# VH-VL binders against NAD kinase (nadK): the designs that were tried, part 25

Target 1, 268 residues: NAD kinase (nadK), of Syntrophomonas wolfei subsp. wolfei (q0aze0)
Amino acid sequence: MKIILVNNRFKENTEKKAQEIAGQLSALNVEVIIDNGLDEPYAGTVDFIMVLGGDGTMLRAARRYGQRAIPVLGVNMGTVGFLSNIEINELAEYLPLILREEYSLEARMMLEVAVFQQQSLLTRVFCLNELLLRSNSPRMLSFALEISGQKLEPYRGDGLIVSTTTGSTAYSLSAGGPIADPQLDAFIVTPVASHIINKRPLVVSPEREISLHLLEEREAIIGIDGQIKMDFGAENRVLIKRAPHPLLMVNLKAKPFFTSIDRSLQRQ
Below, E stands for the ipSAE of ESMFold2; O stands for the ipSAE of OpenDDE; V2 stands for 0.75 times the mean of E and O plus 0.25 times the DockQ between their complexes.

## First folded at step 12 (VH-VL; framework fv_bermekimab)

Design J4 (from I1 with heavy chain T99V; at its last look DockQ between E and O 0.10; V2 from the best seeds 0.00; counts 0 for: pae O 15.3 > 2, placed apart)
Fold by OpenDDE, look of step 12:
Structure J4 (fold): chain C 268 residues (1-268), chain A 123 residues (1-123), chain B 107 residues (1-107)
Amino acid sequence: as target 1 above (268 residues)
Amino acid sequence: QVQLVESGGGVVQPGRSLRLSCTASGFTFSSYAMHWVRQAPGKGLEWVAIISYDGSNKYYAESVKGRFTISRDNSKNILFLQMDSLRLEDTAVYYCARVPKYTWGSGRYFDYWGQGTLVTFSS
Amino acid sequence: DIQMTQSPSSVSASVGDRVTITCRASQGISSWLAWYQQKPGKAPKLLIYAASSLQSGVPSRFSGSGSGSDFTLTISSLQPEDFATYYCQQANSFPYTFGGGTKVEHK
């Protein structure tokens, strides 16, 4: 068995823990790779991904490795979030199950985000939570939203979020989006400070495609999971689809989503 | 035992193309990311390119980007480096190198190297 | 790009001597540093990885230390087979870069 440990390179405690865990795993004849700030994802094969940290670390891991259809376990290191399954102090208890592959998998839909300049692809990213288009100035944006070729009325506002159901408890929630069952596959399209005060979020089938482009020359940005930022202008367009592969999240410990929502949200 | 054998080097004219090969044996080639590293005569080492285990990801040094193409045939255990628009500054011994499966630093080091193949230019 | 400054460029030593080679990165690279040994006409050989981890099969007289931007390779007691050129390599960020090398030669 080969395991990759993904930690937060900006948090020393997660690195230290990764090293400790790596030592323990090596003692059990498990091959270990530690991703602690590698510029690009590890290019070799792995059988299991263990994410040490919080939701942010999980999001990064998902973007880096999610397309490989590898089981991903979130191990919380004292942070508040929705994406960790076990606590760091529980790892020793569940390690035998991991090694024996005695766990359930939960498939979480990811977004495929493609950003174009004219006809040229600038970047393609798979992400777990959301794509954000927002103004980079105090002025509102005017942008076109198309869903499966259907042109909606132009949006005017600070921006727009296209989120997975997993991402429904992230920025989309803060923007007034609905909380979605993570077991559903759907797009959640949430306006950000629309000039139409009562502009409602849309729940869209994962079979559809979402396209965004600016209708006028304005300074804007594309944000991915709150961690990646790209400039976005009038010559750019973004195409959002369901990723061809879901993130395979490891479920070692039953975590009732709806029961924990109130507790988790109260802490924010 | 792990073995990497480079071939394809030789004397070439500027602007021409050359294809290097690296034949791997003694390990599961398809499970490992591979690199090319070069060394000009009497000089130090320069990283050239990396390719993922399945060939889906490729990255290049700026000095060779747009001119060199790294690829692999896992069914034959061969790593390739297609070198186009060759320049005098490309003169070097070219090594293929393996990324170890187990490394604390995310497989960032090179645990096995080939003997290298020399690329030079005719005057 | 991260520049690796290696010193000295050459060192004359005798069998049994303690040899120290230093490598400095232009920016912090944590512990993502390796040391290689290269003999004339041969490919480099990995000695140390992750700044201080000894590669399997490498004699214990070799050791690595350091973190951040300053690193050291030490040969506690130089042996006849240790006369070679040594390189440091940062593996923190692409492109990976090497030091200029240190030639350890006979006094």
Scores: ipSAE 0.000, ipTM 0.471, lowest interface PAE 15.3, mean pLDDT 90
Fold by ESMFold2, look of step 12:
Structure J4 (fold): chain C 268 residues (1-268), chain A 123 residues (1-123), chain B 107 residues (1-107)
Amino acid sequence: as target 1 above (268 residues)
Amino acid sequence: QVQLVESGGGVVQPGRSLRLSCTASGFTFSSYAMHWVRQAPGKGLEWVAIISYDGSNKYYAESVKGRFTISRDNSKNILFLQMDSLRLEDTAVYYCARVPKYTWGSGRYFDYWGQGTLVTFSS
Amino acid sequence: DIQMTQSPSSVSASVGDRVTITCRASQGISSWLAWYQQKPGKAPKLLIYAASSLQSGVPSRFSGSGSGSDFTLTISSLQPEDFATYYCQQANSFPYTFGGGTKVEHK
């Protein structure tokens, strides 16, 4: 069995713990590939991905490996988030189940984002939470949204979020979007500080293609999962689709989503 | 096979800026984390900075934090060190260095080094 | 920062001698230690990683041992090309730090 162990090299505690876990797995004849964020994603065949850390580390793992049909387990290292399944102190208890592949999987939709300069593809990235289009200056944006070739009336404001249902509890929520059940597949399109009163959040079929471009010359940014930034201008267009493969999240321990979000909201 | 070639060193005045470059060949530069390490004349080695394969993560020694900026251009296979507010104690030969990947040695041990480029100060 | 104390600062030795260099960390660093060789005017060369693993192309007369805080580099039979300065480096945590060096000189 071959496992990728994902952590953050710049978090000393997670690096130390990753070393310990890798040693334990090696003693059980498990081959361990370390992904601490410093190197390009591992391209070889693996059976399982174990993520040590919080939601940010899981987002990176999803972008790196989410299209490869590999089970991904989130292991919480202290800060409770929406994407972990078990706690680090429980890992020894669940390790036999992991090794015997006795667990269920929950599929989480991802976005495929393609950014163009004029007619040329510049880059293609995947994300688990959201794409953000925003102004990179004090001036507002004027931009066009198309959904499966259907041109909506122009937007004007600070930007737009296109999120998955998983991303509905992230930036989309802060911008006024709905909380969505992550078991649903959908796009959630949420305006950011819109000057157009009737531009409400949209919930859109995952089979649609979403296109964005600027209607006037402005400095803008495309943000991916709050972790990747790309310059975006009048010569650019971005296309957003449902990614070919969902993230396959491992369930070893029941995590009741609705009671968790209810408790989280009571703190706000 | 693996080659790292530094350039951009020279004689500067205190308080000025200098930009070092490191040109990489013989390996897939964009898949590796890279470091700068320096050595004052007649002295030992001092680690300066690290940058991840894609440039998204950077970390600096305290002696240079806020003054030096590590960066990379993966399309040209070049590593940079922008050195601002230079001080006399920054006098050194500056090396770029590579680390192995995919193991728990990833990001830790310098398996290849450049020849170095010297930074000194005018009197 | 983890301080690396390297001893001795210099060694006078002859070809064929066994040379031992020590390195002490101010904190436990497990086995996250490397040894480098540096000749005058040249870049360092990696000899040993993970305390005891030989880098590819390094002669087997070089060996490393130790864990925790105390580490040793041994040259079992010194060769003419081994006269150089040797540095240890901890790789446990940032900032990575080096020992002060040990110069191995011809007696």
Scores: ipSAE 0.158, ipTM 0.632, lowest interface PAE 5.2, mean pLDDT 88
ESMFold2 (binder alone), look of step 12: mean pLDDT 91; pTM 0.928

Design J5 (from I1 with light chain S31N; at its last look DockQ between E and O 0.02; V2 from the best seeds 0.00; counts 0 for: pae O 11.8 > 2, placed apart)
Fold by OpenDDE, look of step 12:
Structure J5 (fold): chain C 268 residues (1-268), chain A 123 residues (1-123), chain B 107 residues (1-107)
Amino acid sequence: as target 1 above (268 residues)
Amino acid sequence: QVQLVESGGGVVQPGRSLRLSCTASGFTFSSYAMHWVRQAPGKGLEWVAIISYDGSNKYYAESVKGRFTISRDNSKNILFLQMDSLRLEDTAVYYCARTPKYTWGSGRYFDYWGQGTLVTFSS
Amino acid sequence: DIQMTQSPSSVSASVGDRVTITCRASQGISNWLAWYQQKPGKAPKLLIYAASSLQSGVPSRFSGSGSGSDFTLTISSLQPEDFATYYCQQANSFPYTFGGGTKVEHK
């Protein structure tokens, strides 16, 4: 068995723990790779991904490795979030199950985000939570939203979020989006400070495609999972689809989503 | 039968280097992670280092990190401990120990030990 | 690092006695706990692993119990060959750490 450990390169304690766990796994004759901020994702094949940290670390791991259809376990290291399944102090207890591959998997839809410049593809990324288009100035944006070829009325506001159901409890929630069952596959399109008061978010079928572009020359940015940033202008277009592969999240411990919502939200 | 035999211990001066060896027999050496554990005279046991079955991973106790190097030659069934910048507090019997292959509820322990080799210092 | 506190440091007993040794971890270590026996001039010998699993070849008079932070080694009826020093060891986290040892001596 080969396991990759993904930790937070900016948190020394997660690195230390990764080294410790790697040693433990080595003692059990498990091959281990540590991704502590590698320049490029590890290219070799692995059987299991263990994420050490919080939701942010999981999001990064998902973007780096999610397309490979590898089981991913979130191990929380003292943070509040929705994407970890077990606590670090529980790892020893569940390690035998991991090594014997006695766990269930939950498929989580991811986004495929393609950004274009004059018909040329600039970048394509897969992400677990959301794409954000927002103004990079004090002025509102005017942008076009198209869903499966249907052109909606132009949006005016600070921006727009296109989120997965997993991402519904992330930035979309802060912007007034609905909380979605993670077992559903859907896009959530949430306006950010629309000039139309009470502009309602849209829940969109994962079978549809979403496109965005600016209707006027303005400074804007695209944000991915709150971690990647790129400039976005009038010459750019973004196309959002369901990723061809879901993230396979390991479920070792039952974590009731709905009963934990109030608790989790109160902590934020 | 499983057998581990340490060698290379002796009397050394502070600041000098010493290389310990552990020769394994009676099992598939290349399939097992190996450890060094030491015991100061009249004292308890202290874990020193681990090396994975293929030598790809190595980890050390903080007390020896940067000074000791664990390695192995699987073709010869030998485990090594290169000890540099030796200190008086490194005085101990050094044991090599085998970690069992992972089984349900087991692993991470030392099921077989060598007889140990003593490292001491001259005044 | 995880500290292992072993008690007592020594115990005087007679053949046939029930002997109990305790080990406490500074933090939870689940069941990643082993017990070793060491006789003078000899290497340690594995007795118990995973807190309660008896190593092959070890007499049934030895038993281990506990989980989390508190663990116990029990010798139900002490035999002449059992006079030795016993150590607990946690394997939950690196660095692996041992208890201070318990010397079982003749009364």
Scores: ipSAE 0.000, ipTM 0.488, lowest interface PAE 11.8, mean pLDDT 91
Fold by ESMFold2, look of step 12:
Structure J5 (fold): chain C 268 residues (1-268), chain A 123 residues (1-123), chain B 107 residues (1-107)
Amino acid sequence: as target 1 above (268 residues)
Amino acid sequence: QVQLVESGGGVVQPGRSLRLSCTASGFTFSSYAMHWVRQAPGKGLEWVAIISYDGSNKYYAESVKGRFTISRDNSKNILFLQMDSLRLEDTAVYYCARTPKYTWGSGRYFDYWGQGTLVTFSS
Amino acid sequence: DIQMTQSPSSVSASVGDRVTITCRASQGISNWLAWYQQKPGKAPKLLIYAASSLQSGVPSRFSGSGSGSDFTLTISSLQPEDFATYYCQQANSFPYTFGGGTKVEHK
């Protein structure tokens, strides 16, 4: 069995703990690849991905590996969030189940984000939580939103969030979007500081395609999962679709979403 | 095969700035994390800084934090070290170094080194 | 920071001798230790990684052992090209740190 261990080397004790776990797994004849963000994503075949850290580390793992249909386990190392399943001090208890593949999987929708200049594809990225379009200057944006070719009335404001249901508890929530059940597949489209009265959040079928472009020349940014930043200008368009593959999250310990949302938000 | 060539060293005054370069060849530079390691004359080795394969993450030894900036240009296969507010204790031969990708475990071993460039002071 | 204490600081030896160099970490580093050889005026060269794994192209007379905090580099039969300075390095965590070096000199 071959496993990727994903960690964030810039967090206290994370690198040391990842090495300890790698040693334990190697003693059980498990081949371990460490992804601490310093190297490009591992391209070889693996059976399982273990994420050591909080939601931010899980977001990076999802972007790097989520389209490969590999089981991904979130192991919390301090700050409780929405994307971990077990705590680091419980890993030894659950390790036999992991090795015997005695766990269930929960599918989580991801976004496929394609950024164009004119008609040319500049980049394609995947994300678990959200795409953010925002102003990169003191001036607000004027932009167009299209949903499956249907042009909505122009937006004016600081920007727009297009999130998954998993991302509904992230930036979308602070911008006024609803909390969504992560078992639903949907886009949640949330305006950021809109100057247009009654531009309300939209919940959109995952079968739709969402397009954004600026209506006037401004400095803007596309943000992905709060971790990747790309310049965006009047010559650009972004197209957002449901990604081909969901993130396959490992479920070893029940985490009742509805009874725990206040706790998770307080600890975010 | 793998080749790393440092340049940009020289004699400077304390408090001034200097930029070192490391030109890489014989491997896919943009796939690897890169390091700077230094060695004061007649002394041992000291790790200085690391930059991730895409330049998104950087980390520094405490002795240089806030004064040195590591960067890279993946289109030209060049690693840089911008050294500001230089001090006498920064006198050293500076090596660029590579670690292998996807090492077993989490260890970072320097499998290839350049021949180094000397930074020294007239003060 | 993990301190690496290397012993001895120098050793005087003849061709054919067995040479042993010790490295101690200030805390446990499992097997995440490397050994390097450096000749005067040249860059270091990786010899051993993961405490005991021989780097490609390194002669089999070099061997490494140890785990936890105590590590050893052994040269089973010293050759003329082995006169150099040897360094250990912990690869466990940032900041990566080196031992003070052991100079192997011709007697």
Scores: ipSAE 0.238, ipTM 0.669, lowest interface PAE 4.5, mean pLDDT 88
ESMFold2 (binder alone), look of step 12: mean pLDDT 92; pTM 0.935

## First folded at step 13 (VH-VL; framework fv_bermekimab)

Design K2 (from J1 with heavy chain N57D; at its last look DockQ between E and O 0.70; V2 from the best seeds 0.00; counts 0 for: pae E 3.2 > 2)
Fold by ESMFold2, look of step 13:
Structure K2 (fold): chain C 268 residues (1-268), chain A 123 residues (1-123), chain B 107 residues (1-107)
Amino acid sequence: as target 1 above (268 residues)
Amino acid sequence: QVQLVESGGGVVQPGRSLRLSCTASGFTFSSYAMHWVRQAPGKGLEWVAIISYDGSDKYYAESVKGRFTISRDNSKNILFLQMDSLRLEDTAVYYCARTPKYTWGSGRYFDYWGQGTLVTFSS
Amino acid sequence: DIQMTQSPSSVSASVGDRVTITCRASQDISRWLAWYQQKPGKAPKLLIYAASSLQSGVPSRFSGSGSGSDFTLTISSLQPEDFATYYCQQANSFPYTFGGGTKVEHK
């Protein structure tokens, strides 16, 4: 068995623990690839991904590996988040189950984001939480939203969030969006500081295609999962679809979403 | 063959700026994190900065934080070090260095080094 | 930061001699230690990684040992091309730090 152990040594100071875990796995004849995010994602075949850290580390793992249909386990390293399943001190207890593949999988929808300049594709990226369009200046944006070719009335404000249900508890929530059950597949479209009072959050079928572009020349930013930033201008357009593959999250321990929600949000 | 070639060193005045470059060849530059390491004349080695393979994460030694900026252009296979507010203690040969990927544990060993570029002062 | 203490600071030796260099870490670094050779005016060259693993193309007269906090580089029979300065480096945790160096020179 070969696994990827995802860690972010510079933000979570978890390197010593990662070495300990790698030693435990090696003693069980498991081949381990360490991915601290500093090098290109490992391209070879692997059976399992273990993420040591909080939601931010899981978001990076999802972008790097989420389209490869590999089981991904979130291991909490101290801060209660929405994407971990077990605690670091429980890992030894659950290792036998991991090795015997005695666990279930929960599928989490991801976004596929394609950014264009004119008709030319600039980049394609996958996203677990959200895409953010926002102003990069004190000036508000005027922008167009299309949903499956249906043009909505223009938006005016600081920006817009298009999130998954998993992302409903992230920036979308702070902008006034609903908390969604992550077992649902949907887009949640949440305006940011809209000057148009009728622009309420929308919950949209995952079968729709969402398109965004600016109606005036302004300095804007596209943000992905709060971790990738791209300049966005009047020459650009972004298309958002459901990604071809969901993130396959490992479930070893019952961790009910609804009973943990107040605790997780209070720590933000 | 892996090759790293630094340039941009020279004689500067304290408080001024200098930009170092490192041109990489013989490997897939965009797949590797890259480092700067320096060595004052007649002294030992000091790690300076690291940049992730795609440039999204950057980290610095405390002695240079806030003054130096590491960056990369993966389309041209070039690593940069922008050095602002230069001080006398920044006098050194600056090396561009690579670590191998996919190593056991979290060990990072500098398997390839450039020949270095010298930064000195005339004040 | 993990401090790396290297001794001796210099060694006078002849071709054919056995040379040993030691390196001590201020914390347990497991086996995550590297050794480098540097000749005047040249870049360092990796000799040994993970305390005892020989880098490709490095002669077998070089060997490394140790774990935890105490490490040794050995040159079993010194050759003319081995007169150089040697550095240890911990690769256990950020920031990576180097020993002060050991100059191996002609007696």
Scores: ipSAE 0.358, ipTM 0.717, lowest interface PAE 3.2, mean pLDDT 88
Fold by OpenDDE, look of step 13:
Structure K2 (fold): chain C 268 residues (1-268), chain A 123 residues (1-123), chain B 107 residues (1-107)
Amino acid sequence: as target 1 above (268 residues)
Amino acid sequence: QVQLVESGGGVVQPGRSLRLSCTASGFTFSSYAMHWVRQAPGKGLEWVAIISYDGSDKYYAESVKGRFTISRDNSKNILFLQMDSLRLEDTAVYYCARTPKYTWGSGRYFDYWGQGTLVTFSS
Amino acid sequence: DIQMTQSPSSVSASVGDRVTITCRASQDISRWLAWYQQKPGKAPKLLIYAASSLQSGVPSRFSGSGSGSDFTLTISSLQPEDFATYYCQQANSFPYTFGGGTKVEHK
């Protein structure tokens, strides 16, 4: 068995734990790769991904490895979030099940985000939470939203969020988006400070495609999961689709979403 | 063969700026986190900064934080160290160094070094 | 920061001698320790990583041991090309830090 431990090198506690776990796994003849974010994503084949930390680390892991259909376990290390399944102090208890591959999987839809310069692809990213288009200045943006070829009225505002249902409890929520069942596949399109006060979020079928581009010469940015930032201008367009593969989240411990959401949201 | 070649060192006045470069070859530069390490004349080694493979993460020694900026151009296989507000205590040979990837126990060490470039000061 | 205390600062030895250098960390650094060799006017060269793993191409007369806070570099039989300064380095946490160095010189 080969396992990737994903942590953040700049989070000392997660680094230390990754080292310890790596040692333990090695002693059990498990091959271990440590991905602390400093290196490029590991290109080799692996059987399991263990994420040590919080939601941010999980989001990074999802972007790095989600397209590979590898089981991903979130191990919380004292942070508040929605994406961890077990606590670090529970790992020893569940390690035998992990090694025997005795666990269930929960598929979470991801976004496929493609950013273009005219007709040229600049980058393609798979992400778990959301894409954000926002102004890079105090001025509002004018941008076009197209859904499956249907052109909506031009948007004016600070920006727009396109999120997964997983991402519904992230920035989309802060922007007034609905909370969505993570077992549901859908896009959530949430305006950010629209000049139209009653501009409503849209819940869109995952079978549709979403396109965004600016209608004016203005500097903007694309944000992905709150961690990646890209410049976005009038010559750029973004195409959002459902990713061809979901993130396969390991479910070792039942975690009721709706009964815990109030608690989690209150702590954030 | 892995090679790292530093350049850009020289004699500067205090308060001035200098940019060091490190040209990498013999490996996939864009895959590796890179470091700067310096050594004052006749003294030991001091870690200066690290940059992740894609430049998204950076960390600095406290002694250079706010003054030095590490960056990289992966398309050209070049590592940079922008040094601003230089001080006499910054006098050193500056080395760029590579860190091995992934494997437990093999990371976080400097497996390849350049020959260094000297930064000194004029009175 | 983690302080690395290296000893001795210098050692006089002859060809064929067994040379031992020690490094102590101010805190537990597990096995995240490396040893480097540096000759005058040259860049450091990695000898040992992960406390005891020999870097590829390094002669087997070099060995490392230890874990936690106390570490040792051993040259089983000193060769003429081994006269140099040796440094330990902790790779446990940022900032990475080095020992003060040990100069191995001719007796």
Scores: ipSAE 0.382, ipTM 0.775, lowest interface PAE 1.5, mean pLDDT 92
ESMFold2 (binder alone), look of step 13: mean pLDDT 91; pTM 0.935

